# VH-VL binders against o27280, part 495

Target 1, 266 residues: o27280
Amino acid sequence: MDSMNVPEVLEIKRIVEESESVKTFIFSWDFRREVRPGQFVMVWDFRDEKPMSVSLIDPVRSEIGISIRRVGEFTDRVHGLSEGDLLGIRGPYGRGFELMGRDILLVGGGIGMAPLAALADEATARGMRVDALVAARTADELLFLDRLEAAGVNISTCTDDGSCGFKGFAHERLLTLEENHDMAAVCGPEPMMFQVMRILDERDVPAQLSLERYMKCAVGICGQCCLDDTGFRVCAEGPVFWSQELSRVREFGRYRRDPAGRRVPW
Key: E = the ipSAE of ESMFold2; O = the ipSAE of OpenDDE; V2 = 0.75 times the mean of E and O plus 0.25 times the DockQ between their complexes.

## First folded at step 22 (VH-VL)

Design Bi5 (framework fv_bamlanivimab; at its last fold request DockQ between E and O 0.94; V2 from the best seeds 0.89)
Fold by OpenDDE, fold request of step 23:
Structure Bi5 (fold): chain C 266 residues (1-266), chain A 119 residues (1-119), chain B 107 residues (1-107)
Amino acid sequence: as target 1 above (266 residues)
Amino acid sequence: QVQLVQSGAEVKKPGSSVKVSCKASGGTFRTYGISWVRQAPGQGLEWMGRIIPRTGRARYAQKFQGRVTITADKSTSTAYMELSSLRSEDTAVYYCARDDQYEGNFDIWGQGTAVTVSS
Amino acid sequence: DIQMTQSPSSLSASVGDRVTITCRASQSINNYLSWYQQKPGKAPKLLIYAASSLQSGVPSRFSGSGSGTDFTLTITSLQPEDFATYYCQQSDETPRTFGQGTKVEIK
């Protein structure tokens, strides 16, 4: 068995409290194993395993960060951990974002900002102009604002309740922005991504979107993350897809499959 | 443009408690923490603890564990440090500082609060 | 706890001098090292973070270097306003710890 697929037990070096529901766990990382923004790792708490996006990539410090939202039993346990505790990490897996052009628009919602934060760091390091539309339900749920600002990212915020920035949804805010970009990267709730993709397509802005699906093996074997019709495996061909690819995925923005394989609407 | 403004000097008796406030002006705490650092006369800097106002979670140096309480009120953008069972050795200037969770540095400091413990 | 040791504890210098202050950590702290300047009766001021990153608004005559356990703060040409006490601080582990300080005095 490939050593890459065996979880490495790593110590939590630091924990960043991003919000009441989101923590970023920092780990030492051997960068002989390259990690790209948009890729994910499988996090193992010795009871269960879940895919998590990498939100920080720091080759200088030889560290990565994994941002985890508290949403269920597994993440509840993980959020109970402290610095110095151990987790199993295997990966990275999947296709990450590609950078092109000089100007990039990031559109993120909630925890979807995690991979985009890492992408922002890479883009800014390359000298790209980075604009970020950060969306959340409330001001206190907006993620990575300070980090993005420190990186030189131009931020526009929107919240459902209007507690910060534009009152409304990301796609609504996007409609008010007239500036064009060379490319866009999108990650967040799928209904949001669906609407954002539509707008970007109308504007002829190349876009990459990161999908979330129930994932088990992460290596393209079990098929639980397979998208209907296309046969795309989110863990192998994704999770980052071009808008043209997603245009072929009928379920996108419409429904997903739960762990039992049942179709559930968004 | 965020500034941290602390409460005024305090004179306390041994065994009493002191509560120092630290108010952020020109902005909110956002995702930053607030650390408390003290400096005894003619001495160096000593980290006491930190709170993340956004979450309300605090961490303390072991030396002060059980004797210091750090709190924050997001609605007023104010952090507090309460030190109980005061001793003469607690005489110092107490600083609040904005704490970058990623870097761990303190980029904005309050003006300091002098606390004198004397019988 | 991580112990931070600065050298020297004090030094005398003249305007225009090159000043070098060192800081040693009891264990590797990667580049989680910051430098502060403190003047009498004032709060510390952040100069350098991440061992070598210059804080916004800080003059370019200040620079930091090092990684692991040994770090250096350099002032290329000392100015009158630079006479102060300087502290290093590690942020690799909690609790955060400071060096004992280096007082830069006028010769």
Scores: ipSAE 0.935, ipTM 0.962, lowest interface PAE 0.5, mean pLDDT 96
Fold by ESMFold2, look of step 22:
Structure Bi5 (fold): chain C 266 residues (1-266), chain A 119 residues (1-119), chain B 107 residues (1-107)
Amino acid sequence: as target 1 above (266 residues)
Amino acid sequence: QVQLVQSGAEVKKPGSSVKVSCKASGGTFRTYGISWVRQAPGQGLEWMGRIIPRTGRARYAQKFQGRVTITADKSTSTAYMELSSLRSEDTAVYYCARDDQYEGNFDIWGQGTAVTVSS
Amino acid sequence: DIQMTQSPSSLSASVGDRVTITCRASQSINNYLSWYQQKPGKAPKLLIYAASSLQSGVPSRFSGSGSGTDFTLTITSLQPEDFATYYCQQSDETPRTFGQGTKVEIK
């Protein structure tokens, strides 16, 4: 399809340095193409193309922000770019988060906070009370804290090494939090999401979780983003799934897939 | 909560350098930048440059490129601005300010450091 | 560099007056515009950001409007503590640039 094969080439307007390993790239965006929190875009550096979460959705300024963690050759090249440089953007794609009720819990690990930061902005704009549990290995890897505070989000932190907030994993901190939320949104390392999902399910808290899988086409044609047991395509039926949908998926929390589709332990 | 406290006034000779400190108390920098802004007597405000302490990356206004160096020490929550090859026209109050990377505004300012360049 | 031009350069006003100060950018800056108040011997104080958003702790008699290239700071009922110099600042591009200032003096 011509639209799928034609990324829009956009200038990087601003780069926000979130951490040593994470940058947010901000672009002008025509919001006749609506973007929802939890949707993703395909980012093309003129060599490779990778899915990335939208972390900022600002219709007033006509801007979107895309947060990218440096993890390999593609992201190393993108992190080397400057304001004014060009990237190709296709999208948005996928199913975003749905908001319900008045009190939402966000649980994010590492770069998984990116789509949740966008959701927090929308939730606070609707007048919802937003609590966020932000997890990382160290204090310097906690993302979006200043932005979340400015939006009026109530933040709890946890770090593996205890350098900020609770020492331990996100699900361990979650057990010590008040159980007064109407819904939850979860994004981060899949083992973390699995443990968090189990706790939220026991508490009867409706939860939506955003999955990461290998993608190529982003529109559901190529099958590269399929989940084992259901045939769900993360790019078309997700990346955001309700916990009930994921309970049907055996692979969730058990293993991941490399670009060749082979099972690899978490 | 967070306050920016700058080093004291300095009198310098032409051709020398000055290094002004800016310490955050009541917190850390997190992802905020620290910008440096100067104001000559009776004049307006002039942005000199900014550092992101978490990453150590600085950028400078072109007018000051080559004369200004901005650094940060995360362990002491202190930023520094060094201006070299001082001239009498560099006589000013030098401010540090907390810099929001998204908005680009300055919501917290240091008290200012007066620098006088004379023989 | 984006040039920011304020008008007027100074004005005289009485307590209770409505005061307006304008700021013009040399190119569109969307709403990346902030306003500051500065009293003699003191650091600037942020009043308005994003063209129209009031900073926490700033009295509601201050307001900002505009987008693109033309912006206005309004003080609806001038108080004795409002006699100061006011600056606009753009943050759409690096380098950040300020207007030349508008001094509001007691008449």
Scores: ipSAE 0.820, ipTM 0.913, lowest interface PAE 0.8, mean pLDDT 90
ESMFold2 (binder alone), look of step 22: mean pLDDT 91; pTM 0.944
OpenDDE, look of step 22: ipSAE 0.915; ipTM 0.950
ESMFold2, fold request of step 23: ipSAE 0.817, 0.812, 0.803; ipTM 0.909, 0.902, 0.898
ESMFold2 (binder alone), fold request of step 23: mean pLDDT 91, 91, 92; pTM 0.942, 0.941, 0.945
OpenDDE, fold request of step 23: ipSAE 0.933, 0.933; ipTM 0.962, 0.962

Design Bi6 (framework fv_bamlanivimab; at its last fold request DockQ between E and O 0.90; V2 from the best seeds 0.88)
Fold by OpenDDE, fold request of step 23:
Structure Bi6 (fold): chain C 266 residues (1-266), chain A 119 residues (1-119), chain B 107 residues (1-107)
Amino acid sequence: as target 1 above (266 residues)
Amino acid sequence: QVQLVQSGAEVKKPGSSVKVSCKASGGTFRTYGISWVRQAPGQGLEWMGRIIPRTGRARYAQKFQGRVTITADKSTSTAYMELSSLRSEDTAVYYCARDDQYEGNFDIWGQGTAVTVSS
Amino acid sequence: DIQMTQSPSSLSASVGDRVTITCRASQSINNYLNWYQQKPGKAPKLLIYAASSLQSGVPSRFSGSGSGTDFTLTITSLQPEDFATYYCQQSDDSPRTFGQGTKVEIK
């Protein structure tokens, strides 16, 4: 068996409290194993395993960060861990974001900002102009603002309740922004991404979107993350897709499959 | 443009408690933490603990565990440090500082609060 | 706890001098090392973070270097306003710990 597919037991070096529901876990990483923004790792707490996006990539410190939102039993356990505790990490897996052009627009919602934060660091390091539209339900749920600002990112915020920035949804805020970008990267709730993609397509802005699906093997074998009609495996051909690819995916923005394989609407 | 403004000097008796406030002006705490650092007269700097106001979670140096309580009120953008069972050795200037969770640096400091413990 | 040791504890220098202060950690702290300047009766001021990154608004005559256990703060040309006490601080582990300080005095 390939060593890449065997979880490496790593110590949690640091924990960053991003919000009441989101923590970033920092690990030492051997960068002989390259990690790209948009890729994910499988996190194993010795009971269960879940895919998580990499939110921090620091080759200088030889560290990565994994941001995890508390949403269920697995993440509840993980959020109960402390610095010095252990987790199993295997990967990275999947296709990450590609950077092109000079100006990039990041559109993120909730925990979807995790991979975009890593992408922002890379983009700024390359000298790109980075604009970020950060969306959340409330001000206290907006993620990575300080980190993005420190990186030189121009931030626009929107919240459902209007507690910070534009009151409304990301796609609504996007409609008010007239500036064009060379490309866009999008990650968040799928209904949000669907609307954002539509707008970006109308504007002829190349866009990449990161999808979330139930994932088990992460290596393109089990097929549980397979998208209907296309046969795209989110863990192999994704999770980052170009808008043109997603245009072929009928389920996108409409429904997903649960762990039992049943169709459930968004 | 964020500033940290601390409460005024305190004179306390041994065995009593002191509570120092640290108010952020010109902005909110956001995702930053607030660390408390003290400095005895003519001595160096000593980290006491930190709170993440956004989450309300605090952690303390073992030396002060059980004797220090750090709290925060997001609605008023104010952090507090309470030190109990005061001793003469606790005489110091107490600083609050904005704590970058990623870097662990203290980029903004309060003006300090002098606490004198004397019988 | 990680022990931070600065050298020297004090030094005398003149305006225009090159000043070098060292800080050693009891164990590797990667580049999680920060430098502060403190003047009498004032709060410390962040100068350098991540061992070598200059804090915004800090003059370019200040620089930091090092990684692992040995770090250096350098002032290329000492100015009158630079006479102060300097502290290193590790941010790799809790508790956060400081060096004992280096007082830069007028010669």
Scores: ipSAE 0.934, ipTM 0.962, lowest interface PAE 0.5, mean pLDDT 96
Fold by ESMFold2, look of step 22:
Structure Bi6 (fold): chain C 266 residues (1-266), chain A 119 residues (1-119), chain B 107 residues (1-107)
Amino acid sequence: as target 1 above (266 residues)
Amino acid sequence: QVQLVQSGAEVKKPGSSVKVSCKASGGTFRTYGISWVRQAPGQGLEWMGRIIPRTGRARYAQKFQGRVTITADKSTSTAYMELSSLRSEDTAVYYCARDDQYEGNFDIWGQGTAVTVSS
Amino acid sequence: DIQMTQSPSSLSASVGDRVTITCRASQSINNYLNWYQQKPGKAPKLLIYAASSLQSGVPSRFSGSGSGTDFTLTITSLQPEDFATYYCQQSDDSPRTFGQGTKVEIK
């Protein structure tokens, strides 16, 4: 049996409190199942199962970290767990980020910084120069700043309320930043990613963006994660897409779908 | 660049309590924890507990559970450790230290606060 | 609790000597091991983290090695400012625990 598609029950080794609403859960991991930044796992609490981004990939310690924001019933239950408690994990799934060149820009909003933190670790380990634009509603919700700083990442911040860094949205801050990157990686609220993608495309910066859609099977069979016009499955052909791929998708940045498939505005 | 500055030495009687402060200068706590570590005269280092100031959650070594309270005030970038029901064996230097949640090491230490418990 | 045992408890050395200090954990701690230097009347100072990573600002004559249960701190070409007590500390599991210390004295 393929161990990727059957949840492995793992013990929570450590919990890192990233913010009031975000925790990173660290597990021992057998790296015969390789994990790449931008891939995701399905986390099972024995009642429900949700996709979550991998934010830490440490083959030396044989550990992965999964960052989870408290947003509802499932995540409330997971946030109530302690070190030593069990979760089921299947994966990893999806297409990860591809690094190229020597200068990379990361643009992350909220929990979207999670996969970018993992990417930053890999990029710095390769000797790349990494700039990160980290966005949140408030200073207390800016994620991974200490970890990124320790990795040698050059950080710019923005907050909706101006409590840290630039007051405003990520795309507004981006307009004031250097344009000399070989590539960009973007993850966060889809409206933010759409606005950021427009700017990067105008600057001719190759960009990869990580999308979220409702997922059930995570291997591309059930169709729940499909994008409208292309038939791309976020769990199989994504979640990371090049900006050129997304430019062919009318729904990106304009609306979303609920678990029942109904069209809902952003 | 960030420094941890602790409150001054204390002399206490058995049965009383002590509250030691630890202020971050030149920065804020952000996502770092603040741990408290004590050292009795001529002895090694003993971890007492830590707080994550951003969330206000504290964890204590079992030996101190019920006698120690660790708190933090994000607005003043100050952490506090209060130890109650003092005994002579609590005579020690008490350190605060910046605590990396991922590594679990202590990369910045306060200067220490000597607490003497005698009648 | 994970017990950390250092060896030796003390040693005498001369300026220029190579010094090796051993730390053993009661169970595997992977590379979650940190080394500190402490001088009399002063706070400890982090030297090495993750068993072998040199903390910023620490001279390259300090190095760490090991994984699992057995770890070493090595000081090459001992300097006058290196006479101190050295502690290992594990951070794999709570509570964080320290070795008993190794005092390095001038011969």
Scores: ipSAE 0.823, ipTM 0.914, lowest interface PAE 0.7, mean pLDDT 89
ESMFold2 (binder alone), look of step 22: mean pLDDT 92; pTM 0.943
OpenDDE, look of step 22: ipSAE 0.914; ipTM 0.950
ESMFold2, fold request of step 23: ipSAE 0.800, 0.791, 0.821; ipTM 0.898, 0.892, 0.911
ESMFold2 (binder alone), fold request of step 23: mean pLDDT 91, 91, 92; pTM 0.942, 0.942, 0.943
OpenDDE, fold request of step 23: ipSAE 0.932, 0.932; ipTM 0.961, 0.961

Design Bi7 (framework fv_bamlanivimab; at its last look DockQ between E and O 0.94; V2 from the best seeds 0.88)
Fold by ESMFold2, look of step 22:
Structure Bi7 (fold): chain C 266 residues (1-266), chain A 119 residues (1-119), chain B 107 residues (1-107)
Amino acid sequence: as target 1 above (266 residues)
Amino acid sequence: QVQLVQSGAEVKKPGSSVKVSCKASGGTFRTYGISWVRQAPGQGLEWMGRIIPRTGRANYAQKFQGRVTITADKSTSTAYMELSSLRSEDTAVYYCARDDQYEGNFDIWGQGTAVTVSS
Amino acid sequence: DIQMTQSPSSLSASVGDRVTITCRASQSINNYLNWYQQKPGKAPKLLIYAASSLQSGVPSRFSGSGSGTDFTLTITSLQPEDFATYYCQQSDYTPRTFGQGTKVEIK
């Protein structure tokens, strides 16, 4: 009998080039292992293992997609792979997003749009009205716009440099958007998420935010993904948290932790 | 309302090369690819290759590898297909088409460029 | 390469007829199957994608079905503008491949 947490070695079925720095790797997947938007997997390249968000969940085609931004040695190696090459995948892990009501707002920054794209597909399939605020530094880094449009999502964009849509930060654009949503889902750079959360709290919009922390085990036993003040483990009790859970966490939006557990400013 | 507009018909000698252009208007490519598909007289459709203009990556059907080069110029929203070492069997209408990376369908097509290879 | 086989190669029909065209893949392509209409001297036009999803602006008399290896395009009430050649295309594997076409002619 194999270990319950041993990575399954899967063939890369297809690679979608989302941007110069982001690729989506698509795998065949047996959906007896259910996957929910907001859950993550551990991706193993036979040297190292990193958590990655699922961006495509397609039970009809028996496929999942995992979007990976090139940021370092591990992701450089993965980006160098081709269709037919192998990766190890273990999971899924964590708590995903919960849909409620009829109108949802998505706020995504950079690669943070990945789990929100999966959520958007599910929300539109259920007949919900989906508004998305998609943020990046530049127009070329805006992700999933074509997928979201095809799904019938109403898109607002913002870029730091003004090359597409509103010039400025996501929370600045949010102040000019309608306030009539039943819920929001937020994922992106933690400073952005903190600012967005404060606005949504003022508007009494229930919000779920997806956090990233350093992970080793992904099943809640090593403690590397813990949040200050609460003891929540991002891999077990998250990565998706309600805003009310995060409002009581002092570290959220103020600092992060390096792999050694030391506090580092955002 | 994106449209693909191709360059005009060409008559070429065997052994020469042809370069066909495909200009997008009414929008940008964003994450879509541009595929090239040809149709010989009285024949069906044959995929030749594609480029992803956002990244510049191209890939080709094995049959055409070594003879075809597909490029894009993002500043002009134009893709190009160049086919070298032309033969009479390369006589065809050459289409460009917008290529969805996820679905792999072709939802917008250029009007086609007739290429005739004759001595 | 995935071979796509259409049947029939041609057919004759009258306005108002129900027309069916079949397409068989040499191996499973799940629902990665697209249908196109092509009129003489014109570029192909996408009708159906993902085996059964109707492209925007395409009349509802067109429908698609199937999964795996066997697929069908149906026109429930043939109109004068529907006399054309129809192609299936798989997009599960590279290279993308097309069926040989089915010409629908006036009876």
Scores: ipSAE 0.795, ipTM 0.895, lowest interface PAE 0.9, mean pLDDT 89
Fold by OpenDDE, look of step 22:
Structure Bi7 (fold): chain C 266 residues (1-266), chain A 119 residues (1-119), chain B 107 residues (1-107)
Amino acid sequence: as target 1 above (266 residues)
Amino acid sequence: QVQLVQSGAEVKKPGSSVKVSCKASGGTFRTYGISWVRQAPGQGLEWMGRIIPRTGRANYAQKFQGRVTITADKSTSTAYMELSSLRSEDTAVYYCARDDQYEGNFDIWGQGTAVTVSS
Amino acid sequence: DIQMTQSPSSLSASVGDRVTITCRASQSINNYLNWYQQKPGKAPKLLIYAASSLQSGVPSRFSGSGSGTDFTLTITSLQPEDFATYYCQQSDYTPRTFGQGTKVEIK
């Protein structure tokens, strides 16, 4: 219990260049500490700490992968690291995805595909049929397509500029897809997830959505990731939530809290 | 189906440079890398370096550091390998290969480019 | 660098024979081991990746096994088209390194 809250210093074994802004860092992992798709870890570069989703889970190789998007000072530093460099990792934390049924739909946007990629691997390994709607602003920002294809996932792409696949947003593309899924897993920009959830609800497709919030402690103590008005802590009760749970969350798809706790629109 | 097509054979003098191209046809590089592997006559395979065309980042074997430059043009789906200060020992068939970043395997290969270095 | 050592360097076999080629890494490479087939004047062809995963389109008579430092490529029943040179390659570390190759010749 206490030991899981102490960062373990791990060597970056490999770095995968996913896109210009996204890298996947691969680490050796002791799988005595179980990790599930949808869970996150706290990544410590010995200066700052940020929550990151696990994008690769490989018990055979005893490895995990963490995909990180370059978006600020912390991630800039991390992206400057090389194979062989060290990072502190603690976790995993939070509630991961639960797989059910035979056919699963994954809807991901941008870096939101990170946890879904891991979920895809598990789902396909279990013999499930996996459809993935992968969305990004441009073709060059589409993530994990090759991995997903290799895993046997049926991919549909969506780009804002139409540079690859459907021109438009994920929820728009979703409207054009068949409704024959037992469950859905969704992760990406919250406005996207909000719209996708609405469609899935109308279709009576059980859906799990992974939220991203500012998390500091990751253990449900500090309250920085609390959701209005439920009081759900993204780090403890989430980050994966059922659509029914999120329907009770006032701020979902509407606004978020910045590091100072101020409401900011999406 | 993606294929890699390399430039033609080269004959070079010692001290000169050679630049070999590798064009992907039937698709794009996507997230794959392009590795360069050479094979001297009657010898085994030697990895030289890799580029991720999507990001433009390249990595080289230490043996070739300073002499090899790997580049890529996404607009033309073409990767390049330039080797400078050529020596007789650089005489080999040079291959480009699609590099799976996760598996590290080379699943698609170019046809090879013969480079002969002789005075 | 990781050194890859294949055994044998060459072997003679007949059609229908069971052929086994071994590859040893100087240190553990997990299952990041790939096998290639190369015929004279041709580029290598990927046969096996991740030590035991059969590449798409490769006949099932090819199989790979092993983990850590010791790996094996097996051809259950050698076919005429299988006479070639085979290479192992580790993909756990950079630089990528190959075994010296095993030439399978007709007896």
Scores: ipSAE 0.920, ipTM 0.953, lowest interface PAE 0.5, mean pLDDT 95
ESMFold2 (binder alone), look of step 22: mean pLDDT 92; pTM 0.945

